# Designs tried in a protein design chat: VH-VL binders against Beta-L-arabinobiosidase (hypBA2). Part 6

Target 1, 158 residues: Beta-L-arabinobiosidase (hypBA2), of Bifidobacterium longum subsp. longum (e8mgh9r892to1049)
Amino acid sequence: TNVDSASKSTTNVAKDADVTGTTYAEKDTNYPAKNAVDGKTVMESFWGTKGSENKTDTLNIKFKDGKQKIDDIRLYFYQSSSSQTISGYAEPANYKLEYQKDDGTWAPIADQVRTPNYAGANYNRIQFTPVETTTIRVTFTPQAGMAVGVKEIEAYNT
Key: E = the ipSAE of ESMFold2; O = the ipSAE of OpenDDE; V2 = 0.75 times the mean of E and O plus 0.25 times the DockQ between their complexes.

## First folded at step 1 (VH-VL)

Design m01 (framework fv_namilumab; at its last look DockQ between E and O 0.53; V2 from the best seeds 0.00; counts 0 for: pae E 8.6 > 2)
Fold by ESMFold2, look of step 2:
Structure m01 (fold): chain C 158 residues (1-158), chain A 121 residues (1-121), chain B 107 residues (1-107)
Amino acid sequence: as target 1 above (158 residues)
Amino acid sequence: QVQLVQSGAEVKKPGASVKVSCKAFGYTFTDYYLHWVRQAPGQGLEWVGWINPNSGGTNYAQKFQGRVTMTRDTSISTAYMELSRLRSDDTAVYYCARDYSGYEPYYFDYWGQGTMVTVSS
Amino acid sequence: DIQMTQSPSSVSASVGDRVTIACRASQSISSYLNWYQQRPGKAPQLLIYAASSLQSGVPSRFSGSGSGTDFTLTINSLQPEDFATYYCQQSYSTPWTFGGGTKLEIK
């Protein structure tokens, strides 16, 4: 897969963030939310929603260094296959990106350009009109009969 | 330019099935979800479901589960909606619409011209 | 499912008037609200997305506002081509649902 070479020149402000998920919280031992911000895109390091009864599941990411200006998010999804042997996972049918405003309310991230336009099996780059925030959240709608695995989420100011 | 062209009007009896087509022009067909929305005469709009043309994955409104099937043929950039066990209250104009999935929130940026399906005894 | 309540169901107005159309969601949808215009015999056309963002090519006399549950479409200085039916639609969660429509008629 092609990784945008621009990502090498910027700091990932989501790395080691304070992160929580609706299905697999910090206390889970198999596929906890912290795996989505540990800087690893390897097969077994992901936040997983397998077993969730929710129509959607959400990953909440609070940046460790407080308020940041961001314009670029990278999302990496786990997909089950013959070589990716943890079963029942596919990229989501869609995902929603929101940021927390200073008054504590949530707003959608505006003017997104997604590459690829659909959620891709691994690398997804989302570029957008810059926001200043302490916290982003991503809400995932799974494909029918599948769970969502998030290997990594990164955030940059490019 | 982006265009969605639908098949012609259909007249059906109760209990029959109908299959409506939607051919896409002016963009990469597999890059955008296609939705189906219907409108009964003199009534509002009702979402039926979507198809991901790349994977063939679908999502249907619960009231249509078991009666609707959405498919596509990527070689001719065409999506299909089949509705079975037709009833008189299925009489409507059926639209296909392109999801602008390059931005959240999702919205319908281009619509087909509509296909009238009439179900009468 | 999220129900969308739209009011009024119809309004009569003259060219040059200001018109306001309301849309209420049965639960919070943040700003995931779209507005469509439908002329008689035509497919709907996107007017506003994300509650307040104007679609490319739509005249600036159209504006949207609101968040959470309460949303408003405003049309300033009505033109003859604005006499149509207007629908709000939530894109927060499936099934995507529409308001009942507001028919804007020439007085």
Scores: ipSAE 0.007, ipTM 0.608, lowest interface PAE 8.6, mean pLDDT 85
Fold by ESMFold2-Fast, scan of step 1:
Structure m01 (fold): chain C 158 residues (1-158), chain A 121 residues (1-121), chain B 107 residues (1-107)
Amino acid sequence: as target 1 above (158 residues)
Amino acid sequence: QVQLVQSGAEVKKPGASVKVSCKAFGYTFTDYYLHWVRQAPGQGLEWVGWINPNSGGTNYAQKFQGRVTMTRDTSISTAYMELSRLRSDDTAVYYCARDYSGYEPYYFDYWGQGTMVTVSS
Amino acid sequence: DIQMTQSPSSVSASVGDRVTIACRASQSISSYLNWYQQRPGKAPQLLIYAASSLQSGVPSRFSGSGSGTDFTLTINSLQPEDFATYYCQQSYSTPWTFGGGTKLEIK
């Protein structure tokens, strides 16, 4: 990359973001959307979609400090294993990244480079041409028979 | 050069199964999702489903759930779509198409030439 | 499922004309809309993705616009090879769905 020091940031601007626009919250569990922006990538802290009757669910991230320039999003997924009592969660089959334009409409984040280029269990890095926005959203398509678990979303200007 | 080459035309009786192949050339087979789209004679385009060649994971339109199976063989860069319990209204050209990155923005940048499947008594 | 409606179903035009084709989604799809061209007996070819992005190798006379529910494909200065059927497609939510198509015919 040819980014100089003045453009670099190690600050996760998604931490403690406003997630009230998120489309679904599980009942009878402690896996609310705020767990996806709490700065923790541990097993016990994720947003879950179990029981959702929606075909997709959207995590809405409104940055706490207003408009931000970002070019790097990191997603950490929760995946159930045979050693866990919490079952039925997997990384999504796919996901969409959008940012909110100044007029309030949504546009896709273009020119994405994903590592891995499929939805990987646990850690996914998405790099793109910088966008300036107050709000991003991620729409998740679950795998058949599974709910989605998102441990954390981070956003950076690298 | 990117190219998707499909198997030849098939004529089947109602109740039979058909398996169409789509062989990929000119790119890393496991890096891109492959979709199947059909088109009945004189009609529009209808999405059938996709396969992720890396994982073997699939997603099918609900209309075809229980009748369609998508598989792949990574050693020969080939994807397959098998449709069972064929009906006359399954008569269509079936296309395979590459999804640029298997994620957004989704679009089908390269298409196979199509395979005509005719179901008649 | 998201329903895609195209208008008109057919349009007659002459070489050199400007042609517009409309596509409407039954719910907001942001900018996740693609346009394909299909010549008789051929597979569809991608023209526009993400509502307004021109695919590499596609002539600049093609352009797309719109967001949310209402989208337009415009062909400036129609050429003989442009007489084909055009389809819009939403890529916002599975199942991916296509419009009914617009057949562009010689006047």
Scores: ipSAE 0.017, ipTM 0.627, lowest interface PAE 6.2, mean pLDDT 87
Fold by OpenDDE, look of step 2:
Structure m01 (fold): chain C 158 residues (1-158), chain A 121 residues (1-121), chain B 107 residues (1-107)
Amino acid sequence: as target 1 above (158 residues)
Amino acid sequence: QVQLVQSGAEVKKPGASVKVSCKAFGYTFTDYYLHWVRQAPGQGLEWVGWINPNSGGTNYAQKFQGRVTMTRDTSISTAYMELSRLRSDDTAVYYCARDYSGYEPYYFDYWGQGTMVTVSS
Amino acid sequence: DIQMTQSPSSVSASVGDRVTIACRASQSISSYLNWYQQRPGKAPQLLIYAASSLQSGVPSRFSGSGSGTDFTLTINSLQPEDFATYYCQQSYSTPWTFGGGTKLEIK
């Protein structure tokens, strides 16, 4: 398992954010996009891309309190592991992090340090040079034959 | 120094399969994504897909899905690309290339020498 | 898929010249653009990544600029070893795609 006990900032600014997903799997009310920012990292609360026909899928996260300074993002990925889990899910092959600039265009979050380096099941931490933005988006590329499940996305200013 | 060494040239008949190898030297094999790119004679470059050597996770261009399989053997720092149901238009030099960052932004900082695959009846 | 268009497809120049190669994406790719050089019979080599970052070991006469949809590779004071084919490549979204290439020939 990929469990890390890294310290958290006092405020997760992504919690209860305005979140939208690009997957057509949104028709499945069991795994809506809001699950990715509901503050829960439990197994059955996730946004899922199963059934999506998109090559990649994206979560757009608009912070509730406007422009935020962030330098730390946590991603929790769902993984099928037993008969007690929903089948067909794995951590993405990779993910892309972007923030929205003041002019509305998107830019990559630069100078990332990822732990683990490659996407892993459950806990992932991304540290980077601070950015100020109202909105971030995460684009997920699934592994071949698998869907992506996002249990939670957190954002901090550490 | 970082080096990617690929297997030798292949000549195949249409309908056959080919498996090209790429052995990595001078770095930790599992720390970097590995991509495959091909180039038909006198033509441009075409991305085939990538593999995560650590997890074995793959991502293929849709054009090759169902026909390409990328694998790796971590014990010998070697990646493999197998292409099945070969056609004449699969004739190309196939390159493996290392992705430096392992995450965005992606770019190929080291390339294998290439493997010529010729498909002809 | 994102289409990458390079211009010109070929260009003739002399040693010492300044050469500019253009690359256009069919949609915005931010700064997810790389430039490669390929000499005859050799594998491509990375020149520029993230639109404007010079790869280590690459001469400073090479530079990249641009963002969004329009990008440029510039070679100042062309050297004999610079006559080759150049490719742009987007890494914004899969499938990753390359431009058609620009062949730089000696005049």
Scores: ipSAE 0.158, ipTM 0.750, lowest interface PAE 2.8, mean pLDDT 91
ESMFold2 (binder alone), look of step 2: mean pLDDT 93; pTM 0.943

Design m03 (framework fv_namilumab)
Fold by ESMFold2-Fast, scan of step 1:
Structure m03 (fold): chain C 158 residues (1-158), chain A 119 residues (1-119), chain B 107 residues (1-107)
Amino acid sequence: as target 1 above (158 residues)
Amino acid sequence: QVQLVQSGAEVKKPGASVKVSCKAFGYTFTSYYLHWVRQAPGQGLEWVGWINPSGGSTNYAQKFQGRVTMTRDTSISTAYMELSRLRSDDTAVYYCAREWGDYVYFDYWGQGTMVTVSS
Amino acid sequence: DIQMTQSPSSVSASVGDRVTIACRASQDISSYLNWYQQRPGKAPQLLIYAASSLQSGVPSRFSGSGSGTDFTLTINSLQPEDFATYYCQQTYSTPYTFGGGTKLEIK
């Protein structure tokens, strides 16, 4: 068969990853970090940063099976609306994507193509030059007065 | 051709408010964040805040919290920065600048608006 | 807030010289560091983003390096149009802070 085709994967390597957030994000105990990698994009299964409004929060995602090659990250955000009982959450104003180098330091993921260009509450796809890493980090800048809600983070080699 | 065009110079008395405009040309206004940066005469650059023209959300530096308001009008591709309770040390050139999102860098800047605060 | 310290505050140089400007962050900012050039009476212009990426249209004599807390802007073989003020900026965390600037003057 074609070796190049066989080497590609549609497997979400972030599913059930070891996840840690910032100290402030841990105060939102109703919406823990594990909810961002549980394979669910439903409204009630999200990681929340309530208690750290107007502060940058990070989520570290350490892949379950060690070093992975990835070129595609997908983010799903929770947005509160007047028809829902859970209030105070919005998609982030912006976010940064980093990967951990072999020496333990962090580097930005290069050549990102974002669809949409800025964060939307629904599906957000980020494609980039392939990176091999054990751990990715997403840093979220919240909208003024709002907490961030992350329904799911997925990572693929497409 | 991408261009940010700002309103003209303003002279205000202490205690007044000023509203500076920044009109965008040559790109989709709602696709890029806009930042405001000021520079006092002979001094360095100071970040004031940003606005997301799509949703209207804002983020302000703590120093300006309570005195600055950023808004936009998507029908005319224009962003506004209003600064209230002006004092003499608010005298500065105020710039708007467009953000490229991936690394956050300001790729296009307006020409600047001189705001002078004196009695 | 993340403090950005530039050194030197001013440097005198001649056309053809190699000039190095340093920028230090008060905490780790990874590679979220930009360099801008400002000519008198003009708005700043982007030179380098992500610590080392040259902006399209910027001459190759400009280069950036560094990561974490220590960053450098280098200008190889100065040209007359390079006499300006240079600023570094961190965009790792809000508020996005600038260095104090380095004025490059004719010797």
Scores: ipSAE 0.007, ipTM 0.568, lowest interface PAE 11.5, mean pLDDT 85

Design m04 (framework fv_namilumab)
Fold by ESMFold2-Fast, scan of step 1:
Order: C-alpha cells, then structure tokens, then sequence
Structure m04 (fold): chain C 158 residues (1-158), chain A 121 residues (1-121), chain B 107 residues (1-107)
C-alpha cells in the first residue's frame, strides 16, 4: 500500500529501513549502518567510515514498506569535538543523493535545495522534486584525513 | 591535568606472576579505553591488550592469552595488568596508555611513565 | 596479524634538514595509522593520528601522509629536540601492531 503517494506525510519512511554501507574497512562493529536509520540523532549512535579504503563511501537505504514518494531528506552528521568522546570524524566535504529507478539503475535526485548549501556539521535538509522509489543512496566524500559519521538519515514527503 | 601513574619496578623469578597498576587522574576513568604496551630493553613496542574500564571487557593479543589478565577498580580509577608464568623474555617496560575517547581504534594520547619488570633467575 | 615495516631503521641528519620516514603495512589499514616519538628512558608521545592529523601541541614541522599500505612522516626542518626514535602504529585491527622504529641520530 502506497499511502504516501496520495497524501503529504511527516512520517520518516527511512526509519528501520534495510540499510547497507559500502565501507570496506568498518572494523569497529560499534558503528554499523543500522545506526543511521534507528530514529535517533544522539551522540555515538552513528554509521562510521573510519578505516575505509574507498575514496567515497555510500549508504543504501531500502524503505521498509516498499516504494515511497519522497521530496525531503535529512542528514545528521557526527563530528569530533571536545564535547564528544570519539575522535577523527568530521562532516563530509560533500555528498551525492541518488534514487533507484524501476529498472534497477541509479539516477541523481534533481533540483536539490540544500540547507545549508554546504555539508553542515550536524543537521542538513535537502528538498527536491518528488521521486517515487524503493531505495535511496547517499555517497559521501570525506574531508582529508577524516572519517564520515552519519547519525541519522530521514526521508519524508512534505 | 590528565595523568596515568604506574606502580614501581619489579624483579621476579621465572614462573612467578607480576601485577602492574595504572592509576588515572584528571579525567573520567570509565570514559576511555586503556591499553597495555610493553618494550623489551633496546627493542620496539609490543601491544599486550586493552580493557574497557566502564564494562570490564578485555581483549588480549593471542601471544599473551592464558597468561595475561586485565582488571580495573572504578572506585580508585585504577587498572591492573597481571602477567603469570613469567619468562626471561617478558623482561620489559610495561606501559598503560589511554585512547582519547570511548573507542578501541584510537591513538594513545597519554601514557603512564612505565613499569620496569625484570625476570631473572 | 598486520605487520608494520619502517624504513629506514636509522637515519643521520643535521639540524635544519628535512627528514622523511616511511611505514608500510602488510595489508590495507586505510587511515588507521598513528605516529609516536620516543626519547631514551621516556614513554612514547603521540605526534600524528589518523595518518595526517597533528596532535594538539605538536609543532607544525611534523606532518603525516598516506593511506592504505604506504605512509610517511615528514619533519620539515629538524630541531635538536627531534632526535629520538619514531614509531608508526596501526589501530585498524587487533592485535594493534607497531613498526620496528626509526632512530633519528645527529650527523
């Protein structure tokens, strides 16, 4: 049932999604991909890319209830500071948003309006032309010498 | 402000056990993993293991499994490393060292002054 | 276990020289590489973490680079206090392992 295609919703359709990260070197099992879709933006509940051999790392979010209409993605990053207990993490230098088409190929999400227009250290909202999809992908380019930590990814039809 | 203070030098016979202490000052003891590293005279650094002072959980290098035990006492912010069935090649300076956050994979930002353990007959 | 190989094992240099020390991992460790300085009779001190991040209070003449298997520590203009032994360390996987050390000696 695709209730979301008929009406606008504030339901986070990414919560409890089937999520996988493309992190070859996620060696510390304390920062698994599931932390990015657990509904929490708290410190230390994040997906970490520390130790990745990849130039970029991706998070694939397959919605729990199948195909959804979305126009709003929210990203919360973990960054290291004197007030936080885990070092070596900073918001990414940049990121890409893609959705999976019905034929299985990936397409960029069009007409993005980002607030802030750079990757912010904590909260980032991306609004765009609505897409219907089962799966979204976010690709992160880390800052030099730093790892990327994603506290939460949310997706809405606002 | 942050300090790790270790117990004094020990001289032991082969087959004995030694227990080295590491007392933490100037930070929340349970907020940081603590590692043990040793260095034989004139040699390089060798990792022994870590303890999570919050949970008491430990991880030891395979070489020392069955001979090393790491414990802590949170009431006095002190960690211990006990090495049993000592051999002459266990002669080394033993260091405790802190990871600057609650994580096993970090660097060692503060080190104890070291404890010389000499094993001789 | 991940083996860490440092080269050279010793190097002689003069104050003001640029010195580079290499560290090689037997398998990829991404950016989980730390550098330490140790003076005789003293505990090691952290210089660089995460391959390239300078520890607070460490002089800017020290820098680190590399990822995967190949790493370099550079001292851009040697000072008298820099003559010491330097160790690289991988914190990627247990057991944590150190390079054999590079002794930096006055020429």
Amino acid sequence: as target 1 above (158 residues)
Amino acid sequence: QVQLVQSGAEVKKPGASVKVSCKAFGYTFTGHYLHWVRQAPGQGLEWVGWINPNTGGTNYAQKFQGRVTMTRDTSISTAYMELSRLRSDDTAVYYCARVPYYDTSGPFDYWGQGTMVTVSS
Amino acid sequence: DIQMTQSPSSVSASVGDRVTIACRASQSISRYLNWYQQRPGKAPQLLIYGASSLQSGVPSRFSGSGSGTDFTLTINSLQPEDFATYYCQQSYDTPLTFGGGTKLEIK
Scores: ipSAE 0.007, ipTM 0.504, lowest interface PAE 14.6, mean pLDDT 84

Design m05 (framework fv_namilumab)
Fold by ESMFold2-Fast, scan of step 1:
Structure m05 (fold): chain C 158 residues (1-158), chain A 122 residues (1-122), chain B 107 residues (1-107)
Amino acid sequence: as target 1 above (158 residues)
Amino acid sequence: QVQLVQSGAEVKKPGASVKVSCKAFGYSFTDYYLHWVRQAPGQGLEWVGWINPKSGGTNYAQKFQGRVTMTRDTSISTAYMELSRLRSDDTAVYYCARDEGYSYGLYYMDVWGQGTMVTVSS
Amino acid sequence: DIQMTQSPSSVSASVGDRVTIACRASQSISNYLNWYQQRPGKAPQLLIYAASSLQSGVPSRFSGSGSGTDFTLTINSLQPEDFATYYCQQSYSSPPTFGGGTKLEIK
């Protein structure tokens, strides 16, 4: 190695990112998309889709410092059955991870290793072959009759 | 080996209900959701809906909303699809299929049951 | 719903031939397209996912290409067991939808 070589980072490059969502909940101050990148995994700080009429809802995470190399995404979901504080939220039935290519098109993040293999209520770690991108997109499919809550999304190059 | 085994053929009259089962072997039943897809004689494939075996959550195609119910029993690794108020045009082979894309965030169906023929005739 | 259109509806070919099957989406689906093979009296079998990724155990003579709205499945050198019906399916949005199928028949 030399000093000028790009080294792997343990920094969360999604923190304070420019984040946008597709949900009705963005009309309220309590559950805005910015809550998903504020560095907090506490129950009071999540992005919510309650009231969304969309079949799926998305979060677009545009890194604040431009193009980043990442191989690790961490998702924290809010679940009503876990807290009993706010009703109607459950981890998503499924989610999709995409990154934006240099030509502006979207591609799926391939060869994901998910822990757990199914969406877990609290902590989810997704590891993959490194990609270089300015923006990642997560698309959530809710459980029938339930809304999706994202406490935090983090991105790393480990 | 990984496999899905479905219940046997059914013959029903118009207006009746049918309940098809799909039993999973060789994998963790709650780690993958299951799709139901049908195929009328000589026709193509039509998606009916999916069930998440972990939560019991479901999502149905609009065409079947109000007539289809999907359930599961995790103690026996079995999923069920019940279709009510049957019409002659519901005659089809009904397949259950596992979503491999679950691990990669895509809807691709890697393991299929053998199919259950449901015939609706008077 | 996203409509998937396959062409041709049927094609006749001989063992050893190169065959190309087309699939078109009514709107852009990126690379979220799968291909299935269905032999007579059998359940469908996944061949290709994410437009170009070969499913484990599927022979290398099968390949997929395309993005956006236009996709192709190619069988480079037909074998007797390849005479079947082929379906494309979009996985971009719910509900997942299938093409009408292309029946590959022996000449």
Scores: ipSAE 0.016, ipTM 0.494, lowest interface PAE 6.7, mean pLDDT 85

Design m07 (framework fv_namilumab)
Fold by ESMFold2-Fast, scan of step 1:
Structure m07 (fold): chain C 158 residues (1-158), chain A 121 residues (1-121), chain B 107 residues (1-107)
Amino acid sequence: as target 1 above (158 residues)
Amino acid sequence: QVQLVQSGAEVKKPGASVKVSCKAFGYTFTSYDLHWVRQAPGQGLEWVGWMNPNSGNTNYAQKFQGRVTMTRDTSISTAYMELSRLRSDDTAVYYCARGRYDILSGYFDYWGQGTMVTVSS
Amino acid sequence: DIQMTQSPSSVSASVGDRVTIACRASQSISSYLNWYQQRPGKAPQLLIYDASSLQSGVPSRFSGSGSGTDFTLTINSLQPEDFATYYCQQSDSTPYTFGGGTKLEIK
């Protein structure tokens, strides 16, 4: 399926995406994966991995309008601070970005420029060579003793 | 251009600690993760852990958790790996290696020359 | 942990031969598979990353292929400097794990 190669947009194509395929859902909490694609970067709306027995957890983002051309992903992490009552969450130690190829296999997103170069406590922008895909995923390595909290993921063709 | 230079060989008794250094040249020290990989004589490669020089964050293989500490001094572009409570089976060449920041630091494009650590009882 | 199995553990070959080395992961690692060459007494050097990408400065006679669980390193027209030990490594998840190595020896 063709996508206009000259197209530019400020539209977040990850908003309201299908997050089925995310590796973990917290039990007894209100931090489901849908919170990461709801368009809100507020403190109380995040996906949490507390209680996961996995070494890493993956957030799976299938765009609602099918195949999209993207070159810009923005990640917002929840970080516990002394002024907040929700504890045990921090930005991940590291994360990787992948897209799903037409044959269903996963490939790393190439030529990433990260600002900051690893996981920042709040806002992270990743710019890269454009990819055309229906689905992206982000795999998070948590900091020792902490769960990961993702407030929002956005995807753009800028 | 890019080079990682490690400290010299160490001989230690069981129960001692060893601290190996890895000094980076030819690139921005804080822009790449540093990994530590060891190789016992005649054996294969074993990943020990990684450290992000910008944040100081670390991740260690479970086998070494509680015995290994990875640190850095950004003012001199140097990373350190300290391994405590040494055993004879810790005898190995220890390598530092640079991981690429644009992926999960998973492949190692430049390696130090290695530091032989011998633990003899 | 993801287990990496290399075959064969050693192979004897002559200059000019085409050599293939296999690597299998215990679970899918997509294309996150890297190949290293280690000469005796030296540090490993990166040859191939992300299953098929040739590292800058590495001769084009080296190529990688595969995805999921099954991967291959190919050396087309072996040269004298290629006699070394080769390791595959998965970079899908920590702890990163290496295959047992394949020693390439003169026939």
Scores: ipSAE 0.006, ipTM 0.597, lowest interface PAE 10.0, mean pLDDT 86

Design m08 (framework fv_namilumab)
Fold by ESMFold2-Fast, scan of step 1:
Parts: sequence; C-alpha cells; structure tokens
Structure m08 (fold): chain C 158 residues (1-158), chain A 118 residues (1-118), chain B 107 residues (1-107)
Amino acid sequence: as target 1 above (158 residues)
Amino acid sequence: QVQLVQSGAEVKKPGASVKVSCKAFGYTFTGYFLHWVRQAPGQGLEWVGWINPDSGGTNYAQKFQGRVTMTRDTSISTAYMELSRLRSDDTAVYYCAREYHSSGYDYWGQGTMVTVSS
Amino acid sequence: DIQMTQSPSSVSASVGDRVTIACRASQSIGSYLNWYQQRPGKAPQLLIYAASSLQSGVPSRFSGSGSGTDFTLTINSLQPEDFATYYCQQSYSTLWTFGGGTKLEIK
C-alpha cells in the first residue's frame, strides 16, 4: 500500500444515486431504474427496458454526494435462462460510457479497459483513466428481439 | 498483430446472392464486435450492420433488413455477410471492421469488391 | 438516425498548410466522434476516436476537437502523404453513420 492506494476508496459511489432511465416509468413499474443502484445483484432487482420503443436506452446516474473521482465501473446484467421465469432479456449487444463535464456537456470515458472486451452476460468491469464528475451515463444497445436488464451499476476509485 | 482478411472479388448477376468472409487473426475473435461497411465506386462509406461473434447476435441497417444476413464460425474465427436479391446499386467494396470498445473501428479488412452486372 | 454532414466536400492545399475539416451531427453525440483517413485504393484507417484522442501510430500533426454537434479535424502542417479522403463517424447510436467525406487535394 502506497500513499495513492491509502487515499483510494473501494466505496461504491453509485449506490443510492439519483438515477433516471429513458424507459417510460409506467411501463417498468416492476423494474424501475432505482434497482440498478440499490446495492443488490440478485435476480429480481434490475432495471428493465422491456416494452421500450427506443432503439437504445440510457441510465443517467447522479452521485448523491456530488462530484466524485472514479476510475472503475462495474455492470451486472440480467439474462433470461431456463431457471428464470422472466423471459426476453439478454445482455446488451454493446454499451457506451460517458461522464458529464463541468460545463454540462457529455464526454466519452477515455482509455477504457473492459473485462470482458464485449458485453458479458453477468459481470463487466470497466477500468479507465480517473475522471472527476457528478454524473455518468450508460447507453445500451439491445440484442435483436431482446430487452436489456441491469441488475447493478457500481462506481469506484480503485 | 491484428489482421482481418477478406475473401476475393465477386461478380454476380441481379437477383443472385453473395457471401463475403472476414477471417480474424491476432486477437480473441469473440471479444470484439465486427461491423460491415460498404463503399460504392466514387461514393462515401455506408454502414451495413454488425455481429457479436460471441452470441451470434446481429443488428442491420433498416435499408438492408430482409436482404442481409451476418453469421460467424468461432472454430475458424471467421465472420460472414450474405447479401441476397442483388441489385446493380449493391456494387461496392464491402469491408469488415473491428469495433474498439464503442470507440470506432481500429482495424479494417482489405475490402471485397462485389460487382453486380447483367 | 443521426445524420453527419462534412464540410467542405473537397479542399485544395499545399504542403505545410494548416487544414481544418468540419463535421456536424444532426443531434448531440457527446464526444462519440471518430475520424478516418482513406488513401486511394486502401481501406480507411482510424486517426482519432472520442473526438480528440489520437490513435497510436498517427502523427501528432493531426488533432480533433469539438463536442455535442460540431467537430473539427485539424492537420497542423500538411505533408505529401496526407492527400486523402477524410471521414467523420458517430458511434453514439446504432445505426453508426458517416459523414459524406472530404477530399484533400494537391493545390
């Protein structure tokens, strides 16, 4: 542990964030956007886009304690399986990560290292050059014929 | 060393189908989306669609929906684009290109010229 | 669909000149803009991604700027090898769309 490691936090700064999704709230009352930041990665706590008429759907995550320094985002996707009753969900075909700059404009998060290098069904870790921001945005492109389910989004300064 | 190597030029008659291959080298084939982009002679670049080589999932430009099919064979790290019911205005160079983490195409195939003539 | 408009369609310049090419999106795309160079008879090559990030191996005379809807590619001191066609592309939303291209010609 050096000085930089001692000053870093493994606290999830996205937990209980102010979150909004582009899917109309009345269509997703059972799978609201708040489920993506509730600290749970269990099967029945996810944000769902089923019924969305949008080509892509976006989650905007505003940290509750204002501007945060982050360099690590973790995404957990819900996927329909033979052991699940809820059908029609698969991991997104891809996703985009952006942060809001001080002037209110959006910029892509640069220098991303994704594990896995594609959108994985369960757990995805994205590491990047630290950014300091109040708000991050994730835009999801669904697989053909499928909806996107996000169990959790976490953000850390590792 | 990352490379995408495409099949050779094709000459087809109107109404026929063409299947272009794109073989990947030097990286984990299932780790990156592959896009297909075409360019008619003297014209600009036009997006055709993409395939996720891991899942086989695809997304096609509406203009090509119903005529294009993208597939892959993970055992030989090869993606395919098949375009059916060919028209003369489908004459173009077709490129495969690797998506770099939603940040653009970092590697392109050399292109495959498809000529549709009677 | 997001439409991408490039200007000019062609530009004539001399070695050593500073050249600027513009690209406009029909709606905000943040910084999800890429620039490609296509030399005659060759596949396009990525120059700049995320509006301003220089691809490895690309000379530092190339730079990108802008966000939202308005973007520029600048070649600070034009070299003979830079005479090519340049394309912008948005990667913000599937359907990924390209600008119409700008042909850079010898004056």
Scores: ipSAE 0.007, ipTM 0.504, lowest interface PAE 14.1, mean pLDDT 83

Design m09 (framework fv_namilumab)
Fold by ESMFold2-Fast, scan of step 1:
Structure m09 (fold): chain C 158 residues (1-158), chain A 123 residues (1-123), chain B 107 residues (1-107)
Amino acid sequence: as target 1 above (158 residues)
Amino acid sequence: QVQLVQSGAEVKKPGASVKVSCKAFGYTFTDYYLHWVRQAPGQGLEWVGWINPNSGATNYAQKFQGRVTMTRDTSISTAYMELSRLRSDDTAVYYCARSDYYTSGSYDAFDIWGQGTMVTVSS
Amino acid sequence: DIQMTQSPSSVSASVGDRVTIACRASQTISSYLNWYQQRPGKAPQLLIYAASRLQSGVPSRFSGSGSGTDFTLTINSLQPEDFATYYCQQSYSTPQTFGGGTKLEIK
């Protein structure tokens, strides 16, 4: 079988996905989860975890067109600087990627090749053995004293 | 007790192959990547590659591509590194070391090391 | 490949001294820098990960600092067991690369 050639595409299947984030008492209402799948990688369009008292925060990305084959996820992080009006955000200390299996349970995405190996400020590409799923989950561990900002999550079958 | 235990010292002739083992104890073998790092006598540390014990996927430093093969046997929690077409400058202590599974996120720091296996290549 | 340069290659010190070891990356690696200690005839041991985070079980006299390209390992009040070789390592991108090592010698 020629599974890898059947659906190769540059289409971002995460765009406009049904996205939900971790629930917490104080939400950053200016930077909702939908900003992470709106096709924009610029400032002012990110999901923010400021005010979260959780040890980790999670985004669940349910593809709008159902089950998709993916082998490539791209993460864009928002990082604050002294010259920016939005402060207190840095790339996460680390993150993990999972997909939802047909039985509803979560499994780690295996065989990841990360560029860079850890969370880089701005752009991160993660390539892996193709997975067919309706939903992916990214769990973020913040740096001490900082909130996590995610500008965009993209998913491809390249 | 979390530990990595390696096979014993090897003496090989140029052109031969060597296979070093690294057995994991005290943790779930498939939850961590295993790296191989070598150190020639009196020299520094040189990264050789990694294996994901869960999937068997590997990544090798370009210098060793075509000469190194990393495998694992999950039934006995053991990883292997085989280096072929040995040269005198392959003489080194070879270490296995554990880093966090990429799916759980990490700083890819080598928190547990094997004791090392001395490989001597001489005529 | 990212090149890691350590300085000095050796340093002589006495018990009770404060020692600093430098590590420089050929390109920015953010905070993805780890420090290892290797005693003669032994495997390396992780001291510090993510540039500044102390590994569990490592004495508090060890500290790391820096980000981007320039990093420092500091040992406050040297103990006899600290005479060893120290290596920095970048984990920002593959292949992972190590500095050349700094040998800490008795004065």
Scores: ipSAE 0.006, ipTM 0.522, lowest interface PAE 12.0, mean pLDDT 84

